# Miniprotein binders against Mucin-6 (MUC6), part 90

Target 1, 185 residues: Mucin-6 (MUC6), of Homo sapiens (Human) (q6w4x9r395to579)
Amino acid sequence: GHCSLEGGSFVTTFDARPYRFHGTCTYILLQSPQLPEDGALMAVYDKSGVSHSETSLVAVVYLSRQDKIVISQDEVVTNNGEAKWLPYKTRNITVFRQTSTHLQMATSFGLELVVQLRPIFQAYVTVGPQFRGQTRGLCGNFNGDTTDDFTTSMGIAEGTASLFVDSWRAGNCPAALERETDPCS
Key: E = the ipSAE of ESMFold2; O = the ipSAE of OpenDDE; V2 = 0.75 times the mean of E and O plus 0.25 times the DockQ between their complexes.

## First folded at step 16 (miniprotein)

Design pm5 (from gm1 with V40L)
Fold by ESMFold2-Fast, scan of step 16:
Structure pm5 (fold): chain B 185 residues (1-185), chain A 83 residues (1-83)
Amino acid sequence: as target 1 above (185 residues)
Amino acid sequence: SMKRIRVYIEVEGDPEKILEAAEKIYEIAEELGVEVFVYLREDGLTTVIFVEGDEEKVKEFVERVREILKELGAKVEVEEEEL
């Protein structure tokens, strides 16, 4: 299965349902029992002033009990807060430069991530057949039915993308930093 | 530079109540300057909290979050790792 985060704030799920993403926080893109050590793939969105979107993807995070791998739009790769030179290898994960404009994270557990760095930061998620019907998050449930792709973290199928997206918030919002630089006044 | 740590917290209890408390948890993290993730595990039963930052700030965060979770009647297990 294939899921994409493109054009600043567009998402296409594993079941090929397209929707517009809005929001400025960290969200769960993919959870599955197939990911080891409680692993989750996450997407970080922030306000965008560059193109036609009000929000854009700024980083992708793979978080597990062992690793916090961050690939950001400024072309920095970190694990557990430390900058890493590419190719970067762990026991089950390799991050490397696939082309001059693309990085790839390959894993031993059937997950592949490709990020386009330029001209627009975008992400492409590929999962093996073992993930079918066993995914949760913004990329949908990979069950071959698009009508329930907006299933929230609590298992409720929503009719709108906004309630679905909000249910998958997993972390701090970059916009919260504005409280220190531009407080409510 | 300061020593950095990561703490992994597993929270057993009513996940709806625990996730409703997440905004207060995010406020504490912002105040202390630590990075935090709060979400329901794929089992639909356990809420997990990851927090990362300077050792003293992360330890203060954990103590304050324990108080919130205790008020909710939640059971908490904590694992610490040096970064």
Scores: ipSAE 0.647, ipTM 0.837, lowest interface PAE 1.2, mean pLDDT 83

Design pm6 (from gm1 with E23L)
Fold by ESMFold2-Fast, scan of step 16:
Structure pm6 (fold): chain B 185 residues (1-185), chain A 83 residues (1-83)
Amino acid sequence: as target 1 above (185 residues)
Amino acid sequence: SMKRIRVYIEVEGDPEKILEAALKIYEIAEELGVEVFVYVREDGLTTVIFVEGDEEKVKEFVERVREILKELGAKVEVEEEEL
C-alpha cells in the first residue's frame, strides 16, 4: 500500500482516500503490530509562511523503543538526538540519499519511506501486503474500504477529517492562537 | 556529560480521561524541556507516554505525571532506557 503527504497539508490514505487538514502538531501516520518494538511513524506539521495551506510538513519521525529517527526538511537526519551522516545504517533500518532531491528510509520489516526535500517537503509511505487491515493513523486502516478511513485512535469512524486528525495527535503542540497573542509575534 | 534517558510509560485505564490529561502532560514536558509523545495503542485500551531528555528532568516529569494518572485511577508501568 501507498500513502502520501503532499502539497504542505494534503494526505492520501492507503485506501486512496484524499483529505486535507490544518494543524501544527506531531501526528501518528502509521501504527501497526507489524512494526517491531512498538514502532510508529509520525509526521510533524508547523505553520508555513510560503505555503497556501497555512501548515506544512517539516519532519518525519520513526519512533520505537530503540530508535528515534528524525528526517527534517533542512536535510538533517538524527537518531536518538544525534546527527547522522548518510548513508546511515542500523540493524533493521537504512537511511540514504535516493536522488539529489530525495532521501529514503528502507527497513527490514516491510515499511519504506521516501521524502522529497525540494521544491517542497513531501513524504511517501509504502507498506508490504502484511500490513493490510493492520494499520492505524493518518494513513488509514488499509482494509480496502475508504468509508472508514477516518477511524480515530479510539476506534470511532468519523465523517470529517478534522476530528479524525485531532485524535492522532502525539507530542508537544503549543496552540497557535495563544502564541499569536504574544506581543513579540 | 549529562546522562540522557528514555522512559516508556504504559497506562492502563480509561483512554479518554488519560487523553484529556494529555494537555497538562504536554505543559509539564514544555516546562521541563523534555520531549514527549502520548498515544493510544492499537488495542484502544492502553495509552503510551514516551518521554526523553536529561535524566533529572525526565525523573521530575515521571513523578508529576504519575500523580496525575493516580488521580485518574490508572495503572502505570514504567520502563527506563539509557540513550
Scores: ipSAE 0.274, ipTM 0.683, lowest interface PAE 4.1, mean pLDDT 80

Design pm7 (from gm1 with E23Y E30K)
Fold by ESMFold2-Fast, scan of step 16:
Structure pm7 (fold): chain B 185 residues (1-185), chain A 83 residues (1-83)
Amino acid sequence: as target 1 above (185 residues)
Amino acid sequence: SMKRIRVYIEVEGDPEKILEAAYKIYEIAKELGVEVFVYVREDGLTTVIFVEGDEEKVKEFVERVREILKELGAKVEVEEEEL
């Protein structure tokens, strides 16, 4: 199965259901009993540098009890907070530069991630047939039925994408009323 | 270098109530400068919290979060790993 995150707001699930959302948090893309050591694939979204009314994908995270692999739009790859030179290989995961503009994370457990770094950071998730009917998260449940693709983290089928997406939040969102010096602007 | 640790917390209780309390958990993490992830496992029953940062700050985070979870009647199990 294939799931894609494109153009900062477009998602196509494993069952080929398209939807849009705008978010500024970390969200679960893929969670499955097929992933080892409580593994989860996550997407980090933030406000666009061009427009504050738009959001963009800024990083993809693979988190398990053993590893926290972060692939950022800045072309930095870290594991457990340490920057790694590519190709980077662990027991079950290899991260390497597939082309001048694409990084790939290959795994031994049937998950593959390709990220496009330029001109826009985008992600493509591929899972093997063992994941069929056994996925949860923004990429859907991979059961061949699009009518329940908006199943929340609590197991409830929602009628709207926004409620579905909000249920898969896995990290802090900046508070709208927070007032601090912003050294990045 | 300053010692960094990761703590994995398994929380058994009502996931809906625990996720509702996550805003407080995120605010504590921001105050202490630690990175946190909170989500429900694939079983739909257990909530997990990963927190990572400087040892002193992570330990303070864990104690404050335990207090919140105790008020919710949740059972917690904690595992620590040095980074």
Scores: ipSAE 0.408, ipTM 0.749, lowest interface PAE 2.7, mean pLDDT 81

Design pm8 (from gm1 with A22S E23D; at its last look DockQ between E and O 0.76; V2 from the best seeds 0.74)
Fold by ESMFold2-Fast, scan of step 16:
Structure pm8 (fold): chain B 185 residues (1-185), chain A 83 residues (1-83)
Amino acid sequence: as target 1 above (185 residues)
Amino acid sequence: SMKRIRVYIEVEGDPEKILEASDKIYEIAEELGVEVFVYVREDGLTTVIFVEGDEEKVKEFVERVREILKELGAKVEVEEEEL
């Protein structure tokens, strides 16, 4: 299955349901029992307007008990807070430059992430067939039925994208941690 | 302190009530300058909190969050690792 985060604020789920939202925090894209060590794939959004969007994707995070891999729009890749030179390899994950404008994170557990760096920061998530019917998050539940793609973190099917997206907030909002420019204030 | 740590917190309780309290948890993280992730595991039962930053600030975060979770009747298990 394929899920995409494009055009700053557009998402297409694994069941091919398109929607748009305007969020400025960290959200769960994909959570599944197929991900090892309580793994989750997350997206970070900020108020960096692209086209007509008021918000845009600024980073993608893979978080597990062992790893916190962050791929940022500034082309920096970190794991557990330390900058890594590419190609970067762990036992189960390899991050490498696929093209001059694209980075790829390949895994041994059926998850693949491709990040477009230029001209617009975008992400593409691919999962193997073992994930069918076993996903949660902004990418939907991958069950072949688009009517329940807006299932919240509490298991409730919502009629609106906004309530669905808000339920998947999982972390800090970049604007909230902005450093004060005047240290005397 | 120059030492950075990560703390993993497993929270057993009503995940809906814990998520409703998450705005306060995020406010504390912003105040202390720590990075936090709060979400319900795939089992739909356990809420997890990852927090990382300077040791002193992370430990203060954990103390303040434990007070919030105690008011919700939640059970908390904490694991710490040095970054």
Scores: ipSAE 0.669, ipTM 0.848, lowest interface PAE 1.1, mean pLDDT 83
Fold by OpenDDE base, look of step 17:
Structure pm8 (fold): chain B 185 residues (1-185), chain A 83 residues (1-83)
Amino acid sequence: as target 1 above (185 residues)
Amino acid sequence: SMKRIRVYIEVEGDPEKILEASDKIYEIAEELGVEVFVYVREDGLTTVIFVEGDEEKVKEFVERVREILKELGAKVEVEEEEL
């Protein structure tokens, strides 16, 4: 499954459902029982301009009981608040520079993350087949059905992206704004 | 010198009720200057409260949040880690 966060406000789920939102919060991208130690992948969005529609991804966070790995737009990688030199390895996670503009987080449990640093901070999440039907968050549920991707953290199907996204907030933030736009158009 | 700690709180109770109280939790976090995340675990049954910051501030946060959760009738498990 491939999930992408592109163009500052566009998301494509594992089931290839595209949607757009404008928010300034930390959101759960991916939860799964396949992630060890209660792991969760999160996305941090912030204002990129003066308009409410000017929002962008500024960091990706992998949080577990053991680690808090942050990859930020300024190319700083931290674990538990400490800056780390690349390549950096934990028990089952490796963060390294893939290219001059891309960082990669590789794991032993079937999660891969590629972060494009420039010109736009973007993220690409890949999960193995063992995650099928066992994911939740902004990246959807990876079950091959796009119609149920907007399932909230409480298991309720939402009809709008804004309500869906808001249900996955992990911080204090205002309500997300929705715009129905096909990122591939 | 002040050390930094992380506290991982597992909350057993109605996630909806706990999330309704999350605004208060975030307010406390803001007041104390600690980083906090609140979210429902993948099981849909357990709410997680992650907090990180200076030891004294985090401890105060935990105590205040415990009281809120107690009033909701939730069960709380707390794990502390020194950073």
Scores: ipSAE 0.813, ipTM 0.919, lowest interface PAE 0.5, mean pLDDT 94
Fold by ESMFold2, look of step 17:
Structure pm8 (fold): chain B 185 residues (1-185), chain A 83 residues (1-83)
Amino acid sequence: as target 1 above (185 residues)
Amino acid sequence: SMKRIRVYIEVEGDPEKILEASDKIYEIAEELGVEVFVYVREDGLTTVIFVEGDEEKVKEFVERVREILKELGAKVEVEEEEL
């Protein structure tokens, strides 16, 4: 299963459903019982231009009871707040530089993350077949059916990406207050 | 305190009502200067509030958020670890 975060604000789900959204929050990208220690993958978006509608991915966070790995647009990789030189390895996770422009996080539990640092910060999430039907978040539910990939954090299938994405907010969203009052968001 | 801590608050209760309170929780986090995430775990029943930062500020955050959650009738478990 493949999920991609490309072009600053475009997402393609594990079931190949593409969408675009505008937002400046941290969002749940992937939750699954297949991730150990209550693991979750999160995506951080922020303004990339002169308006709210120009937002882009600025960091990816893997959070569990053991680790908080942040891979950010500024090319600094941290775990639990400590900056790490690459290659960096825990028992289950290895983060290394693939090329001058790409980093990879490989895991023993079927999650792989590839991050393109330049020219545009992009992320590619790959999960093994054990994740089928067992994912939640912006990457969809991986059930082979695109009609319910916009399932909210409350289990409601939405017809629009905006409501779906907003339901997966996991952090403070300063621009979200502006969006709630701005009809052009 | 100069010490940084991380706290997980696990909340059982109606996830919709708990998430409706998240704006107030985020306001408290901004006021205190602590990092926070609020999300429903994959079981669909437990809301997790992750917070980390300065020990004194995180502890104040936890106590203020406990009070909000008690008003919602939520059951709360708190786990703390030093960073």
Scores: ipSAE 0.648, ipTM 0.846, lowest interface PAE 1.4, mean pLDDT 84
ESMFold2 (binder alone), look of step 17: mean pLDDT 83; pTM 0.813

Design pm9 (from gm1 with Y8F)
Fold by ESMFold2-Fast, scan of step 16:
Structure pm9 (fold): chain B 185 residues (1-185), chain A 83 residues (1-83)
Amino acid sequence: as target 1 above (185 residues)
Amino acid sequence: SMKRIRVFIEVEGDPEKILEAAEKIYEIAEELGVEVFVYVREDGLTTVIFVEGDEEKVKEFVERVREILKELGAKVEVEEEEL
């Protein structure tokens, strides 16, 4: 299955349901019992323009009990806070430069991530057939039915993307840009 | 040179009530300058919290969050590792 995060704030789920949202926090992109040691793939969004209704992907995070791999729009890859030279390899995960503008994270457990660094920061998630019907998060439940792709973290199917996305918030929100207000002069 | 730690907190209780408390947990993390992640396991019963940052700040975060979770009647198990 394939899930994509494109054009700043557009998502297409594993069941091919497209949607758009506006958010400025860290969200669960993919959680599954197929991911080892409480692993979760997360997406970090922040404001992208003068309008607060526009947000964009700024980083992708793979977090487990052993690793916190961060791939950010500034083209830095870290694990557990330490910058890594590519190719970077652990027992189950390899991060490498696929092209001049793309990084890939390959895993031994059926998850692949491709990140486009430029001209626009975007992410593409591929999962093997063992994930079918066993995913949750922004990429949907991968059950072949798009009508329940907006299933919240509490197992409730929502009719709109906004409540669905809010339910998958999983971390700190980047600081909002302070309004450029002149209070005295 | 600065000691950084990660703490994994496993929380057994009502996940809906714990997630309602997540806003306060995020507020504490922002105040202390620590990074936090909160989500419910696929079992739908257990909430996990990862927090990392400077040792003294993370320890203060854990103490304050433990108080909140205790008020919710939750069972809490904590594991620490040095980064």
Scores: ipSAE 0.589, ipTM 0.816, lowest interface PAE 1.5, mean pLDDT 81

Design pn10 (from vn4 with M13Y E20R)
Fold by ESMFold2-Fast, scan of step 16:
Structure pn10 (fold): chain B 185 residues (1-185), chain A 83 residues (1-83)
Amino acid sequence: as target 1 above (185 residues)
Amino acid sequence: SDIEERLEREIEYLEKRLERLEERAKKGGISEDVKKLIEEARELVERAKEALEEGDLFTAAVLLIRAWLKLRRAARRLAEEEE
């Protein structure tokens, strides 16, 4: 399955359900028992540009018991807070420059991340078939049914994106403000 | 735990870099945007230290990510202003 974070704050889930939000927090994109060492993929959004109403993706994070890999808009890659030169390789994860504008994180456990650095910072998540029906987070549940793709962290299927997105905020984020979500766009 | 020790070490490193940036800011001549980013980074570091003290390793890790992003953005803007 494929999940994408593109332009402004557009997301397409693994079951191909599109939605939009504007956020200034860290959000869980993907949690699954298929990720080793209690792994989770996350996205950091913040205000950007000249307009104070604009928010954008500024970093993508893979966090587990062993690794805290951050790929950020400033083209810095860190693991556990330390900057790494590319290609960067661990036992199960390799981060490398695929093109002049794209970085890729390849894993041995069926997760692939491609990050577009320029002209707009964007992310593309690919998961293997072993993840089917076993994902949760902003990328949806990957069960082949789009009607429950807005399943909150409490397991409730919502009809609108706002409560869904807010439920996947990570790290006790207090800045979950009004107008972070746009249910009509 | 290994994770706690790693986060403690990361906080020490981040604090050293943030203190250096804060000291430069005290000399004046920096924009309000840079000051705000430095203040936001400091707030995130303090919250991360509190989360770590409470044993909430996940929250500490997430807050440190955001602190680093604010710190690097402040440093980049400051460097641009000094040119």
Scores: ipSAE 0.711, ipTM 0.881, lowest interface PAE 1.0, mean pLDDT 84

Design pn11 (from vn4 with L7I L64M)
Fold by ESMFold2-Fast, scan of step 16:
Structure pn11 (fold): chain B 185 residues (1-185), chain A 83 residues (1-83)
Amino acid sequence: as target 1 above (185 residues)
Amino acid sequence: SDIEERIEREIEMLEKRLEELEERAKKGGISEDVKKLIEEARELVERAKEALEEGDLFTAAVLMIRAWLKLRRAARRLAEEEE
């Protein structure tokens, strides 16, 4: 399966359902029992610049009990918050420069990430067949049916992308259309 | 726990780097953009400490990552403004 984060705030799920949102937070892209040590792949969205109003992808994060890998446009930042030279290797993960404009994170557990650094920061997630029907997060449930791809963190299928996206926020962040609080139901 | 101790050490290092950046900013004469990024990084650090005190290690780690990203962005912008 393939999931993509493109053009600032466009997402295409593993089941090929496209959507867009306009929020600034850390979001769960992928959680699965197939990820070791309670691993999660996350995306950080923020303003493209201090003066810009548009939401854009600024980092992709893999976090587990064992690994912390932060990939941003300028550097790879690990557990200690220090920039690392590539290739960066852990027990199950290698981050390396695939081309002058692309980084790749390869894993031993069926997850692959390719990040485009220039001209626009974009991410491409590939998962092996062992992940079928066992994913959750912004990349969808990978069950071959696009109609339930907006399944929230509570297991509810939503009709709108905004409620789906807001359910996958990690940490206390403003909602896309609210500054400090979630919209009232 | 080992994870909790690691997070504590990372917050300490993050706070030291943030303090260094705040002092450097005073010498350089900073833009409002840099000031806002530093303030946002400080807020995220304090929220990460609160999450750690409550035993919410995942939230503490997520907030710390955001704080590091804000801090690094502020440092890059400050370096550009200084020269």
Scores: ipSAE 0.555, ipTM 0.815, lowest interface PAE 1.4, mean pLDDT 79

Design pn13 (from vn4 with E40R K70M; at its last look DockQ between E and O 0.77; V2 from the best seeds 0.74)
Fold by ESMFold2, look of step 17:
Structure pn13 (fold): chain B 185 residues (1-185), chain A 83 residues (1-83)
Amino acid sequence: as target 1 above (185 residues)
Amino acid sequence: SDIEERLEREIEMLEKRLEELEERAKKGGISEDVKKLIERARELVERAKEALEEGDLFTAAVLLIRAWLMLRRAARRLAEEEE
């Protein structure tokens, strides 16, 4: 299963459902019982400053009861608040420079993350088949059916991305707006 | 717990950095934009402390990540303004 976070705040789920959103929060990308120690993968978005409501990815986070790994837009990797030189290894996780422009987080539990640092900060999530039907979050439920990929944190399938995305906010942020435009004069 | 102890250590480290930046801001010559970034980071740390006191470890961890990112942005802008 593949999930992507690309420029312009575009997301493609594990079931290949594309959508976009605009927001300035931390969002849960992936939760699953297949992740050890209550692990979750999260994404942080902030204002880009280029247009009125434009937002962009600024960090990707893996958080569990053991680890808090942050890969930031400015190319710093931390675990539990401390900066790490690459390659960085724990018993279950290795973070390393894949190329001059890409970092990879590989794990023993079937999660792989590739982060493109340049020219645009983007993220690509891959999960093994043991995750099928057992995921929640912005990357969808990985059940082969795109019609229920917009399932909220309360288990309600929504028809629009905005309500779905807002339900996956972490850290007490305001609700995101999917589109904001000024009316024409 | 081990997690709570790690979060408390992270709060202490961020508060130390905040104090350094806040003291620098008192001297003047720092843009209003940078001052606002420092203030927002302080707010995030205070909210993380509240979440930790309530036992909401997940929210505390998330808020500290946001605070850390905000402080890094403040530090970069300070460096740019002094060039």
Scores: ipSAE 0.729, ipTM 0.872, lowest interface PAE 1.0, mean pLDDT 85
Fold by OpenDDE base, look of step 17:
Structure pn13 (fold): chain B 185 residues (1-185), chain A 83 residues (1-83)
Amino acid sequence: as target 1 above (185 residues)
Amino acid sequence: SDIEERLEREIEMLEKRLEELEERAKKGGISEDVKKLIERARELVERAKEALEEGDLFTAAVLLIRAWLMLRRAARRLAEEEE
C-alpha cells in the first residue's frame, strides 16, 4: 500500500483515493496493530500563507512508546527532543539520506517512509501486505475499497473528507477545510 | 513514570528556549510572524502541561512536538532577521 502527501494539501490513500484538505493540526496518518509499541505515523500541517487555503505539510512524525522521530522541513531529525545525525538507527528504525533532497525512514516491521525535503515538503508512506485491512488514519484502511476510506476515528464512514480528517486530529486545533481534488494536480 | 519525566524535561527545555527567544524578540526589527510563532508555541507548551497533568501523555507529546517545530522556525527566521 502506498499513501502520499503531496502539494501541501493533497492526500492519496493506500487504496488510491485522492482528496484535498486544508488544516493546521497534527493528524494521524497511520495507526495499526502491526506497528509495534503502539506506534503511529503523524503529519504536522501549518499555515503557509495568510488565507485558510494556504496550508502545508511541515513535518512527519513517528511516535511510539519507544521512539519519537520527527522529520522536519529543515531536514532536522530528532528523537525524544534530541537532534540526531544521519544515519540514525534505533532498535527497528533507520533514518538516512536517500538523495540530496530525500530522506528515508526504514523499519523492520513493514513501514517505509520517504520524505521529499525540496522543493516541496512531501511524504510517501509504504506499508507491507500484512497491513491490509488493518490501517487507520488519513491514509485510509487499505482494504481495496475506496468508498470507505473516509472512516473516522470512531469507525463512522463519511462521505466527505472534512469530518473524516477532523476526526484524526491530535490535539485541539482549527477544523480542516475540504476542497475538491483536481486530478490534474 | 519514565515517559512523564521525559515529557517534563522536554517542557522545561522548551520553556527555557521560549524565554530566550522572547528576550531576543524584544529587540526592534523583529517581524510579527516570529512573535506570533513564539506566542503560539507558548500556548502549546501550556496545553501540553495541562495534558500531562491529566495523564494524557500522547496529547502532551504531540503538543510538545508542534511547539518544538514552531520554536525552531521562529529561531531560524529570527536569525535571518538579525543578520
Scores: ipSAE 0.740, ipTM 0.886, lowest interface PAE 0.6, mean pLDDT 92
Fold by ESMFold2-Fast, scan of step 16:
Parts: structure tokens; C-alpha cells; sequence
Structure pn13 (fold): chain B 185 residues (1-185), chain A 83 residues (1-83)
């Protein structure tokens, strides 16, 4: 399955449901029992600098008990806060330069991440068939049905993106500055 | 805890760099945008330290991600403003 984070604040789930949101937080993209050592894939969104500006993707994170790999729009790759030269390898993960503008994180457990650094920071998540029906987070539940792709962290299927997105916040972020979500359904 | 040790080291590294930027800010001559990024980075570091003291390792780890991003963004903008 494929999930994408594009154009600053657009997301397309594993079941191909598109949506957008406006928020300044770290969000859980993917949690699954298929990820080793309590692993989770996350995305960081931030304001672009003007108070009336939209939020955009600024980093993608893989966090587990062993690793905190951050790939950010400033083209720095870190693990546990330390900058790493590419290619960077751990036991189960390799981060390398795929093209002059793209980085790839390959894993031994069926997760692949491709990050476009330029001209616009974007991310593409691929998961193997073992993840089918076993994912949760902003990328949806990967069950072949788009009607329940907005399933919150409490297990409630929502008709709109705003409450769904807010349920997947991580790190005790304050409420989104914008009270209204852009209805791009 | 190995995780706790790693988070403590990460906080120490981040604080050293943040203190240098805060020192520069105290001398004046930086934009409001840079000041806000430095303030936001400090706030996130302090919240991460509180989470760590409470044993909430996940929250501490996540808060440090945003702290680093704010810090590097502040440093980059400061460098641009200085030249």
C-alpha cells in the first residue's frame, strides 16, 4: 500500500482517500504491530513564518525503542539527535540518497519511505501486504474501504478530517491555531 | 534505562547549542522571527525535561524532535541575517 504527504498539507491514505489539514504538531502517520520495538512513523508540521500562513510538512520521523530517525526539510538526517552521513545503516534500517533530490529509508520489516527534499518537501510511504488491515494513524487503516479511513485514535470513524487528525497528535501540542479545517473533501 | 540515557544525552547536546543562540539574542540585533524560534525551542526543551522527570519517555522524545527543528531553523535564519 501507498500513502503520500504532498503539497504541504495534503495526505492520501493507503486506501486512496485524500484529505488536508492545518496544524502545528507531530502526528502519528503509521502504527502497527508489524513495526518492531514499538515503532511508529510520524510527521512534523509547522507554520511557514507569517501568522496568516498555512502549515506544511517539515520532517518525517521513525521512532522506536532503539532509533529516532528524523529526516527534515533542511536535508539533515539525525538519529537520537546526532547528525548522520549517508548512507546510514542500522541493523534493520538504511537511509540513503536515491536521487539528487530524494532520500530513501529502506527497512527489513516491510516499510519504505521516500522523501522528496526539493522543490517541495514531500513524503511517500510504502508498506508490504503484511500491513493490510493492521495500520492506524494519518495514513488510514489499510483495509480496502475508504469510508472508515478517518478512524481516530479512540477507534471512532469520522466523516471529516479535522477530529481524525487531532486524535493522532503526539507530544502534547497546544490546540491548532486555526479552529476551522479547510473543507477539501 | 537505555532510552532515558539517550534522551538525557540528547537534551544536553540541544541545550548547549540553544544556550549559544540565546546568548547571541541577549546581545541584540536579531529579528523578531529568530527570537520567537529561539523562545519556542527553549519552551519545547523545558517541556521535554519535565516529561522526562515524570517518566514519560515517549513525550520527551517527541518534544525534542520539534525542539531541534526550531533550533536549526533559528540558527539558519540568524546566519542569513548576519550576512
Amino acid sequence: as target 1 above (185 residues)
Amino acid sequence: SDIEERLEREIEMLEKRLEELEERAKKGGISEDVKKLIERARELVERAKEALEEGDLFTAAVLLIRAWLMLRRAARRLAEEEE
Scores: ipSAE 0.772, ipTM 0.900, lowest interface PAE 0.8, mean pLDDT 85
ESMFold2 (binder alone), look of step 17: mean pLDDT 83; pTM 0.797

Design pn15 (from vn4 with T59V A75K)
Fold by ESMFold2-Fast, scan of step 16:
Structure pn15 (fold): chain B 185 residues (1-185), chain A 83 residues (1-83)
Amino acid sequence: as target 1 above (185 residues)
Amino acid sequence: SDIEERLEREIEMLEKRLEELEERAKKGGISEDVKKLIEEARELVERAKEALEEGDLFVAAVLLIRAWLKLRRAKRRLAEEEE
């Protein structure tokens, strides 16, 4: 299956459902029991320009109990906060420069990521057949049915992208309502 | 845990870098955009520290990623303004 993050704010799910999204947060792209060490693939979106309300992809992250690999639009790769020279290899993951404008993260567990650095920062996610029906996140559920591709983190199938996208926010983004305390407590 | 120790070290590293940028901002001559990025990074680091104290390692890790990206963007914008 293939999922793409293109043109700053366009996403195409593993079941080929396209949608557009706007957001300034870290979002879960892919969670699956097929990912080792509680792994998750995530995307960071931020304002694309100071004067604009448009948002764009600024980093792709693979986070597990062992690794926190960040591939940023400024062509820096870190793991657990430390900058790495390419090619960078761990036990199950290799990050390398595929072309002058593309980086690739190859894994031993059926996940592949290609990141276009220039002219527009974009990401392409490929998963093996073992992931079929076993994915959740912005890339959809990979079950061959596009009608439930907007399944929220609470397990509800939505008809529109906005509630779906918001449900996959990670890290308590500022756009969330301020915490309210009980006036009587 | 190893994860908690790793996140604590990352927070220390980010706080040191953030303090350097905050001192640079006090000297003036930088745009409101750079100031805002520095302020946003500070807020993210403080929230990451709170998440770590609560034992929420996942939220702490995610917040630190965003803090690092804000700091890198602030540094890049600052370099561009000084050229």
Scores: ipSAE 0.567, ipTM 0.834, lowest interface PAE 1.4, mean pLDDT 83

